# Ledger of designs, part 48: VH-VL binders against q86iv5

Target 1, 237 residues: q86iv5
Amino acid sequence: LDSCSICVDFVGNSLNDLLNIILNSGVIGTCGDLCSAVPGGQIVDTVCDLLCDYVGVDEFIKLISDVDPDPIYICEKISVCKTNDNAAASLDLVQINPQNGTVGGTFTLSIAYTVTNTIATGQLAFNIIDPTGNAFGDAVLLVQQSPEQYTQQFQFQATPSEQESFPNGLYTVQALVCEGSCGSPHPNTYTLANGTTTFTISGADSSSMSGAGSFSGSSQSTQTGAASGSGSGFALF
Key: E = the ipSAE of ESMFold2; O = the ipSAE of ESMFold2 at other seeds; V2 = 0.75 times the mean of E and O plus 0.25 times the DockQ between their complexes.

## First folded at step 19 (VH-VL; framework fv_ciduvectamig_arm2)

Design z3 (at its last look DockQ between E and O 0.03; V2 from the best seeds 0.00; counts 0 for: pae O 11.7 > 2, placed apart)
Fold by ESMFold2 at other seeds, look of step 19:
Structure z3 (fold): chain C 237 residues (1-237), chain A 122 residues (1-122), chain B 110 residues (1-110)
Amino acid sequence: as target 1 above (237 residues)
Amino acid sequence: QVQLQQSGPRLVRPSQTLSLTCAISGDSVSSTSAAWSWIRQSPSRGLEWLGRTYYRSKWYNDYAESVKSRITVNPDTSRNQFTLQLNSVTPEDTALYYCAREGTKYGAFDYWGQGTLVTVSS
Amino acid sequence: QSALTQPASVSGSPGQSITISCTGTSSDVGYYKYVSWYQQHPDKAPKVLLYYVTNRPSGVSSRFSGSKSGNTASLTISGLQAEDQADYHCSSYARSYTFVFGGGTKLTVL
């Protein structure tokens, strides 16, 4: 595991905690003042201190206090993650099975993509948009993805929850391959390829509360090398 | 040095609220070097972390998904203690309940209360 | 059942070494190094045995050691003694800022 992945995972998992500390603390004079208050124990404190001390506490606070803070962008600005303004990729397949399913059913999203110029730090991301316009999704981090073909699968169960009721109708899947964080307004961010597919849910509606869905992923190469990724939660863009 | 002393009822009826208190000596509930957790133990589930409260410029809570809709953990700085409230209990909530201190830099529970066996029975 | 998988029981003879496994996922045991182990004697509260995978608190015998590889953490007890007969629990801090425990392992010293 590389320093870029460690930085992105730290910032992504600690961003809300950091923002709360910044908004609710008095004067923060040192990285220790900020980082000692982040939950997560010794390793989180150490990563926080190293990243914060590298750029200085004032610049670190500025980056995480942005109106639309972005873990990949933050890690690029502190030079732990690299950028490639010439990154290039295409989406070869965006497929969901079954294309016609039911509430409570399990759906598998398969994405194949080809990198044609290295993705330095980016994402493979997707959103699923329900018939009412509500969206949910996920993303996986791509670090130094060499030119090659890659595949990724995600699976979810259409279990109704407060966040997504899974109404009957047409669902749209949007998939993106990006340099930088997909949907981010920040510099060095590019949508390299996009693709869509659809599926339907039919039968009796259910809006019962049962919890939020999650995603899991795996990857493998169709030529040489491999990309790996896993995700949980929602990646809205 | 640090000691955790539990108190609260040992019998609770289904649908009622389970309430337990953990009194702290040798440390402060508002310590920025600690977090304060409730953990329960049953034969069917073993040890199960329920939730915590901690102070970092303000008060925070984290709760296990299995009980998140029913649990509240609150500090009481004036009495130097923290409490568990678990609403709408069922017999499945019958367990030995512990309070514990977590040192924030270690991710481990270094001090435990004596345990309170709570029975939820009709 | 339990979020982390431990064997329900293990046994060994005095003087032997035994290892107890604790398997989770990439979102917990495989994510952070905040893995800890607890020894629990009958009718007693758990006592921290190891933290941060390998670290022993003062007063814990050097016969106890820990390791982690991928999604699996291990507790090794060398030179088994009668007083080691107890329940052993693993715990991991998860990516979600919550804790998960294993189901516990009953160690019998034959």
Scores: ipSAE 0.007, ipTM 0.426, lowest interface PAE 11.7, mean pLDDT 83
Fold by ESMFold2, look of step 19:
Structure z3 (fold): chain C 237 residues (1-237), chain A 122 residues (1-122), chain B 110 residues (1-110)
Amino acid sequence: as target 1 above (237 residues)
Amino acid sequence: QVQLQQSGPRLVRPSQTLSLTCAISGDSVSSTSAAWSWIRQSPSRGLEWLGRTYYRSKWYNDYAESVKSRITVNPDTSRNQFTLQLNSVTPEDTALYYCAREGTKYGAFDYWGQGTLVTVSS
Amino acid sequence: QSALTQPASVSGSPGQSITISCTGTSSDVGYYKYVSWYQQHPDKAPKVLLYYVTNRPSGVSSRFSGSKSGNTASLTISGLQAEDQADYHCSSYARSYTFVFGGGTKLTVL
């Protein structure tokens, strides 16, 4: 994988730990002082050292101490990830099947989009908003996504958990394609396209806190790029 | 050479507020390389961290869940000290109270006050 | 009870090595490298022996060493001396942004 993806993954997994180290430690003289305290083992320490040494410890601390830090923004300011202020895309299809299902059922989210100007570092993201206003979802990183047509599919099973009980009612699916982190207030960040669809869960009785659930994220490209799905109750296809 | 000197009452009645002061010499309470903690010790409970105050661009506090609703730790930059306020004390709060500096950047208590034995009794 | 588990007591003869364990969770000992050890003689404040699992402050004997594996940290005292008879406490930073202590271990030098 490329340096941008490695940076975003490291920062995404370590940002809160880095912030706590800085808050508890005050003055940190070297990248070694900072990075040796980051949990996650030798690989994480090595990536931390490389990124921190690349920009210098003072600049690295400044970037991660920002009021609203995010992994893509940090990696862009480090210059490991590129930006394109002219990135452009459209959403061709946002479709969930089945549109009417049951608790425990399997749903497939299909997203088709067209990139018309390269997405340098961005996201394909989605939220699913349940009838009570609780939202869950996932995002996949897009790096140097060339002008082409893409399709991505995510699959999840509506298994109740402590995080989401899957009550009966109308669910709203919101899909976004972004340069930068979707929803971020930071510079070089743009929502390139939006799309929505809905589905319902109905049928037999369901209750909160009745069981545990798991999620897997999935994506699929039509011509270029590679899927880098996550495990948020959606399966990568 | 950092030194911590404690002061405050040794006998407190139930339901009152326990108030202790820790005076700092050889360092500053606003040092960005330190945090300032209160720790108590009793035969039944051992060492128990209560809370801290520290400065990193602004003042922060962290408190142990067991006392969070009753505790306040305040810095006093003009006197170079910090205080413990523990409200609504009970006999369970009888302990030897220490102030301590969290030094060396990474969470060790390298300097301790002399200890103040506080008895909560009617 | 205390958040970290230590043996209540250990003993050893002069010149021997002993090890005191400190077991926590993946949210404290198993997560951060902020594990520290303290020696406490009767009627005295605790004195830091180790921080960052293995590091000794100036003036602490090299007879004191530390290690960590998984959720368990260990203090080893080599070449036991009569003056080592004391209580020993471990502490860890936790993901709740608080500190937790072990219950303490009384070391008896026989």
Scores: ipSAE 0.007, ipTM 0.451, lowest interface PAE 9.9, mean pLDDT 83
ESMFold2 (binder alone), look of step 19: mean pLDDT 89; pTM 0.931

Design z4 (at its last look DockQ between E and O 0.01; V2 from the best seeds 0.00; counts 0 for: pae O 15.0 > 2, placed apart)
Fold by ESMFold2 at other seeds, look of step 19:
Structure z4 (fold): chain C 237 residues (1-237), chain A 122 residues (1-122), chain B 110 residues (1-110)
Amino acid sequence: as target 1 above (237 residues)
Amino acid sequence: QVQLQQSGPRLVRPSQTLSLTCAISGDSVSSTSAAWNWIRQSPSRGLEWLGRTYYRSKWYNDYAESVKSRITVNPDTSRNQFTLQLNSVTPEDTALYYCAREGTKYGAFDYWGQGTLVTVSS
Amino acid sequence: QSALTQPASVSGSPGQSITISCTGTSSDVGYYKYVSWYQQHPDKAPKVLLYYVTNRPSGVSSRFSGSKSGNTASLTISGLQAEDQADYHCSSYTRSYTFVFGGGTKLTVL
């Protein structure tokens, strides 16, 4: 929709490909050399060329090769995404239902938050920590999120998989609202609010080999744009 | 308040494995806002970064080239700690060993353990 | 030798300003802005003074300031005091996803 969201989406989806091309594709002297190798068709190549040409190929490669390549940070350095060092928010609700559930059951995480100073480019993220310390989660992009109240729901099924077995015990939910990428060491990045809750799972079947956990997120807001973003990946913060 | 508490033996024979443990309080070893480092100090080489472990979408390790073939840094989420294993030690590995938290908001080592002096001698 | 070059020692009188240099390469100090400085008193662990070249953690005096130009970072201590007598270390993140340290600088307050 907007150039910041387009940039973050491109970098997020193409980061591994860009790193691979830089490391393994031979000499890269122009944006065309780099961007023509990125899979995804004409739109992806066009977005790549535009961003790369705007800052120059050497700076683009440097940004992508950062110690902790971060789509939001990269897009802020390119000046396609704005920053606000005074961004402010609070978490009003971090609630998970049911609080006592079973393996294979469906859990709904509800997060309500209030922005008190505009989040220029940031995230609403959550992390679910199982009893053994294994974690999974998701995040949604927040762009120019004005002072207002917002809600977001995430839903997952506790189906054991190779990535998460859903053992019996106490689970901790951590939710964050951030300017910049949650957990990032980069400049202009802040954790604006934290919230936690817990839930329990009983009747876990650690012998199950089937199933895969997945997340679906949707934003609910009286505002437009940034709150309607899609988080279809894991939260990494 | 984050605190790092080190433990482990102070005397190790050449060719054996040096093992140290760093217990974390006030933070989690699986925190996505931190990384967990080992640094050693000797009069001849000063401070020397050895390696780290951290969790983002999976566990990552980075190691200094000088020790890469001999080092392992592992998290232990159940005990909220992380360990250093340094194989095939020589007297040149004699040093004061620190564990340290790397805060992602600072890009620096903001909390340090108390230090463990390890002597490698026969 | 250490990966980053610092002077082995520096001295100054109370009230003076001193500057400690930290020189690396385009693959470390000259690559990222992850340059940090640590103060270490005898028999103590290092304590962070500056991070991200110029930023001070809470509780660090504004007498400590930092800068970077090209492959060289600098720590400046103004209004030198007796308790500033310590070792000072610089550190940089590298292009290879590692950290390197300077050899350390022993500051003597005369």
Scores: ipSAE 0.007, ipTM 0.411, lowest interface PAE 15.0, mean pLDDT 83
Fold by ESMFold2, look of step 19:
Structure z4 (fold): chain C 237 residues (1-237), chain A 122 residues (1-122), chain B 110 residues (1-110)
Amino acid sequence: as target 1 above (237 residues)
Amino acid sequence: QVQLQQSGPRLVRPSQTLSLTCAISGDSVSSTSAAWNWIRQSPSRGLEWLGRTYYRSKWYNDYAESVKSRITVNPDTSRNQFTLQLNSVTPEDTALYYCAREGTKYGAFDYWGQGTLVTVSS
Amino acid sequence: QSALTQPASVSGSPGQSITISCTGTSSDVGYYKYVSWYQQHPDKAPKVLLYYVTNRPSGVSSRFSGSKSGNTASLTISGLQAEDQADYHCSSYTRSYTFVFGGGTKLTVL
């Protein structure tokens, strides 16, 4: 993995712990004092030390303690991730199958996009908005995405959970391609393209109760510069 | 040298608000190297952390889930003290109440007040 | 109902070693290294013995040592002395910006 992806992954997974440690300790004089307290083993501690030492402990704490902390922005500010204010892309396809499904059913979201000017550090992101206005989603990190055509698929099972009950009705899918974190107010952040589609959920089997909204995905390219990785978790913008 | 001096009523009626004060000498309530805690002790429940207040660019509070709906911990910078308010008390709130400083050294209570035995009874 | 589990009592003879356990969860003892131990003599406030699992404050005897494995922390007292007879409490900082305590252990020096 490249240093940008490592940074974004570390900050994304460790941000709450870093903030907890910073607030609890009050005064932290070295990167070692901060990073040794972060759980996750020797690899996590090493990545933390390298990133923190690169920018200095005081600046690292300042970035983590920001009012609207953003892993991509933090990694851009420490110069581990690059920016491109002229990044450009378009969305070619946003489709979901099946368009009419049931609670407990599996849905596949397919997104095709074309990069026309390199995305230095950005996201392919989506939100799914249920009939009541509750939203869930995911994102995939895009690092140095050269001009090329790309595809990405996401799957989810409509299993009711504490985060999403999957009520019957019309669902709206929003997809975005961004330089920087989608929806972020931070500098060097741009929505490059957006698209929408819809689907419906009707009927339910009582055997499908309680679950989670986990996602998996794949990236494909008809040319060079394929996007990396599958997304996990939820992204809202 | 840090010292914590507690004050407040030792008898409180059910449904009233318990209010205790902890005066600080040898340190500042606004110290970014400390946090200011309330802890109580009873024979049946042992030590129980209740909550804290501390300054890190702004004032923060953290409260135990068991009392979160009834508790407030406030700093008083001008008097160099902090207070506990516990609303709607019941006999189950009868305990020996301590204030304590949480030092910079990794989440430990290094200085304790003398303790105030509070009885909640009609 | 203590969040952390300690034995109610432990005993040992002068000169021996004893160990007091403190078992929590992956959200407290098993998560950060913010585990501390306190000694409390009758009618006195608790006094910190260890913090950050193993560290002794200035003035605490080297007879007190600590360790942690998984969700369990341990306090070891070597070379037991009569003045070690007291209550011992463990505490852990949590993922939720809070502290929890064990139920306490009464040490009797025989």
Scores: ipSAE 0.444, ipTM 0.764, lowest interface PAE 2.6, mean pLDDT 87
ESMFold2 (binder alone), look of step 19: mean pLDDT 92; pTM 0.945

Design z5 (at its last read DockQ between E and O 0.87; V2 from the best seeds 0.00; counts 0 for: pae O 2.1 > 2)
Fold by ESMFold2, look of step 19:
Formats: structure tokens, sequence, C-alpha cells
Structure z5 (fold): chain C 237 residues (1-237), chain A 122 residues (1-122), chain B 110 residues (1-110)
């Protein structure tokens, strides 16, 4: 594993805790004082110390306390992730299956892309926009992606939750390949390629009845919604 | 040596606003290494942290979920004090109220005021 | 009811060691190391004994020690003395930027 991926993973998992610790403790004199308080065990503490000592405790706190911090940007400012202002890529395929599905069904998003100039630190990201304009998505980190063709798949179940009810209608899928965090206003950030596709959710939920009435429901399980993948939550753009 | 001196009324009627003041000597309410809390104590609930104010390049507040819709904690830098305002009080708010400093490094309540017993009744 | 669970009372004889537990959740005691303990004599404000699980402020006797395992923190008082008869409170900072307290433990020195 490379230092850039380790940094982005650490910051992504620890950013809220770092901010909480910084705000609660006030002046922090050493990286050890900050990093020993971060939960996650000795490996996390060691990564924290290495990154913090690399840039110095005062600069590390400044980066964490920024108004709109994101893990990729922070790790670029620390200089453990590289940037390439000339990164280039294209999207070859954005495909969702099935194109017509039901609540509770499983959808597979397939994305193929070609890198033509190295992506130093970036993302493959997607948003799914429901019929009411509510969006959810995911992203995966791309580190030193050499010129080549790549394919990635994501899966999710359309299980209703407080975050996403999965209403009937037309859904829009947006996919992006980026240098830097997709959708970010930060420096060294570029949308290299984008693509869209659509799918529909149709069908009726069931209901339980004890009395008289016109009941034509179906037997369906209601579960919480989910998006598949292992990336960071930098897909909302 | 840090000292906290509380003031405010001991009797408040239901539906009114409870207001308490904590004066600070030996430290500054704008200290970047401290935070300033209100904590209350009753026989039925024990100690209950209510909220705090603190300065870290700007002013911040944190409030307990149980009171966050009714509470305000404000600094007063010109008088070197901080205040508690608790709106719409009920008899359930009857308690011994403390102000406290959260000290530098790994936070704990290292200095406490003398306490103010506040009764909420008609 | 308090967010953290402490025994309501504990007793011991002079010279003995006693331990008071403080049990919370993975979002407070089990998350950070921001656990503190306070001694309170009748009609007095609480006084900090320990912070950051194990740290003693200056002026606090080395007879007071602390530990934490999982969601449970412990205060141990060794060489129990009559002056140790008091109420003892634990507190934890949470991952939600808040503090929670235990219900308190009345220690009786026999």
Amino acid sequence: as target 1 above (237 residues)
Amino acid sequence: QVQLQQSGPRLVRPSQTLSLTCAISGDSVSSTSAAWSWIRQSPSRGLEWLGRTYYRSKWYNDYADSVKSRITVNPDTSRNQFTLQLNSVTPEDTALYYCAREGYKYGAFDYWGQGTLVTVSS
Amino acid sequence: QSALTQPASVSGSPGQSITISCTGTSSDVGYYKYVSWYQQHPDKAPKVLLYYVTNRPSGVSSRFSGSKSGNTASLTISGLQAEDQADYHCSSYTRSYTFVFGGGTKLTVL
C-alpha cells in the first residue's frame, strides 16, 4: 500500500475525530498529544503521527480545521498525494442493469473508462438522482492510474430508508472521472470525463389490512437503502 | 489561580427564562485552551452537563440534546464572564446549577463555581 | 436516569482498596479516552480527581488511580481513609461533542 492511499483513508476515517479533539483540547503542542487521542488503535495513531510530523503539528491542525476540508485535498496539501494538472481520461461506458426494476431490487452500475494521461490522485464517482431530486452515490480513490482501460462495477439494493425512499419514477445516474475530488472547488481539481444513464423503478408496495376495503397490495420486504462499493462518500456533486 | 463566581436569581416561575452569570478571575473567557460549561445537579438526575461556550479562532457552542432547543450559553468578553439562559422552564429544571471551566489538554472540569440552587415553582 | 452507570453505593474499611465502576457505551466511555472522575463532599462542588482515564492533577493523592477497558472505566482508591467518604462521579466526553455523567456513587468508610 502507498502513502497517498494510507493518508486519504486515515483522513477520511478520522477527520471528524481530529476536529473534535482539536476543538475540545484547545492548544495542542505536539503531534503525539493530538494523535494519541484518535480512536482506532496503534496503527491509526502511528499513521497520524507520521503524517502530522511530516508537515508539523501547527500546519496539520490548520489543514484539518479548514472550512471545507476533504481527504484528497488535505493529503495533496501535506504532499503525500501528488497532483497532475494534465491528467486526462474518457468514459467508455456508463450502464445500469436492470433499466427497469422494482423497490427492493438490486441494480448494477458498470463504468468503463480509459486513462490517457496519468491520474495522480482522483476519483471515479457516481450520483443517483431520484425523481424528487434527492441524490445518493459513492466514489473510489484513484492513485497513480497509468494510461490504460479500466472497468468498475457498483451494486446497490433499492431498500427504502430515512435517507432514500426509492419512489417510483425515473432515476438519473451521473458518473465522473476526476483528478482530485469530484465536484470540489479546491485547486488541482478537474472533471476529466462525465457520462449519464437512466433507469426506472416501478411497482406497488403492499399493505396489511384487517377490515373491509379495496386491497390489491403485493408481498414485499421493506429494508433500509444501500449503495454498494468501498469508496469515500464524495459522490454528492 | 482561577476562580468562578456565580450570580443570578434563586426563584423562577414556570414558563419563564432562567438566567445565570459566571464571573471569571485568573483566566480569560476567550482563552484558547479552555471551555466554559454549565452543569446542574438534582437528586433524581445527578450531575447533568447542559452546554458550553469556547473560543477557537471563533466562538463555538455545544449543547446537550435534552435542552438544546431551550438553552443559550454566551460569553461576555468585556466583563470576563459567561451566561446561561434556559427558556420555558418547568419544575423539572429545579436543580443546583454550577458553572465550570474545562481545562487545557484532554479536558476535564478543573474549576467549579460555588453553585446556585434554582427553584422553579409558582 | 444517568447516561453512565455507576453503583449507587460502595463501602470499605480504612486501609482497604476499593473500586468504583462507570459503564457507558461505544459512543462515550468506549470511544475516546476522555474519562474523568470527581469527588464531592456534602455541600461542596465536585473536585476533579482524574482526567484522561489515568492522569492526576497536582495535589491529588497517588492513592487514586484509574483504568478503562471497553465501555467501562474504573476508579480505584487504595489505602482508604475517613476523608474519602464522599460522592464520586464519572464523566465522559462523547463523539458528539458533548459530556455525559454517571449517576454517582456514595462511598462509605466503615
Scores: ipSAE 0.577, ipTM 0.832, lowest interface PAE 1.7, mean pLDDT 87
Fold by ESMFold2 at other seeds, look of step 19:
Structure z5 (fold): chain C 237 residues (1-237), chain A 122 residues (1-122), chain B 110 residues (1-110)
Amino acid sequence: as target 1 above (237 residues)
Amino acid sequence: QVQLQQSGPRLVRPSQTLSLTCAISGDSVSSTSAAWSWIRQSPSRGLEWLGRTYYRSKWYNDYADSVKSRITVNPDTSRNQFTLQLNSVTPEDTALYYCAREGYKYGAFDYWGQGTLVTVSS
Amino acid sequence: QSALTQPASVSGSPGQSITISCTGTSSDVGYYKYVSWYQQHPDKAPKVLLYYVTNRPSGVSSRFSGSKSGNTASLTISGLQAEDQADYHCSSYTRSYTFVFGGGTKLTVL
């Protein structure tokens, strides 16, 4: 993996912990004091130290403590991720299968897009809006995506949880291709293309869940074309 | 020497609000290196952390899930103290209440108040 | 965030070593290294013995030591003395910006 992908992955996975450590400790004088407290083992500590030492501990803390901290933006400010204000792309296909499914079923979202000017550091993201207005989604990190045609698939299982019950009805899928983090107000961020589709979930009368289960929304992705890093997470716009 | 002095009523009726005050000497409630907590102790639950207030460029609060709908912890910089308010108390809120300072950079309570036994009964 | 599990009581003879366990979850004891131990004598406020799993504050005897493995932290008291008879509490900072405590352990010096 390249430095940009490593940075975005580290910050994305550690941002809440870094903020928690900063707030609980008050004064942090060295990168070692901050980074040694981050869970995940010696490799995570080493990546943390390298990124923190590169900009200095005071600037690193400032970036993490921002009102709207954003892993891509942080890594752009650290200068391990590049930007392109002229990035351009189009969405060729947004398709969900099956279009009519059931609770507990597996859905595959297929997105095809064409890059017409390099995406330096950006996202391919989607939201799924249930019939009650609740939304969930995911995103894939795009690093140095040259002008080419790409396809991406995401899969999820409609297993009810406290976060999403998967009620019967019409679901709306929103897909975005972005330079920078989709939906972010930060500089160097652009929505390059968007698209929508719909699907339905139907079944028998609503049933009670017999246990307290939790569904953590996750997606699996497959890409054709140039290689990209993974930044799996929620991308609610 | 840091000292924490508690004050407040020791008897409270059910459904009322419990209010306690912790006065600080030897440190500032606005110290950026400290945080200020309320902790209670009962035979059935042992020690139970309730919540805190602290200053890190702005004021923050954190509350335990068990009480977060009923609790408020506020600083008072002019009197150098902080307060606990716990709304809608029940007999299960009967406990020995402590205020405490979190003073180590790796999180621990280094100074404690004297304790206030609060009884909630009809 | 959940209560941490400690044994209700332990006992030992003067000069012996004893160990008190504190078991939590992957969201507290098993997540950060923010584990602390407190000694409490009757009718007194708790007093910190250890923080950050192993660190002793100034004035705390080197007979007190700590460790952590997975979701379990341990306090070891070497060279047990009559004055060590007290209640012992563990605490952990959580990934949710909160603290949790163990149920406490009554140490009896025989």
Scores: ipSAE 0.544, ipTM 0.819, lowest interface PAE 1.9, mean pLDDT 88
ESMFold2 (binder alone), look of step 19: mean pLDDT 92; pTM 0.950
ESMFold2, look of step 20: ipSAE 0.526; ipTM 0.808
ESMFold2 (binder alone), look of step 20: mean pLDDT 92; pTM 0.948
ESMFold2 at other seeds, look of step 20: ipSAE 0.007; ipTM 0.472
ESMFold2, fold request of step 21: ipSAE 0.501, 0.520, 0.478; ipTM 0.802, 0.808, 0.789
ESMFold2 (binder alone), fold request of step 21: mean pLDDT 92, 93, 92; pTM 0.947, 0.951, 0.949
ESMFold2 at other seeds, fold request of step 21: ipSAE 0.536, 0.510, 0.443; ipTM 0.817, 0.805, 0.762
ESMFold2, last read: ipSAE 0.501, 0.473, 0.548; ipTM 0.806, 0.793, 0.827
ESMFold2 (binder alone), last read: mean pLDDT 93, 93, 92; pTM 0.951, 0.950, 0.950
ESMFold2 at other seeds, last read: ipSAE 0.490, 0.007, 0.498; ipTM 0.792, 0.494, 0.806

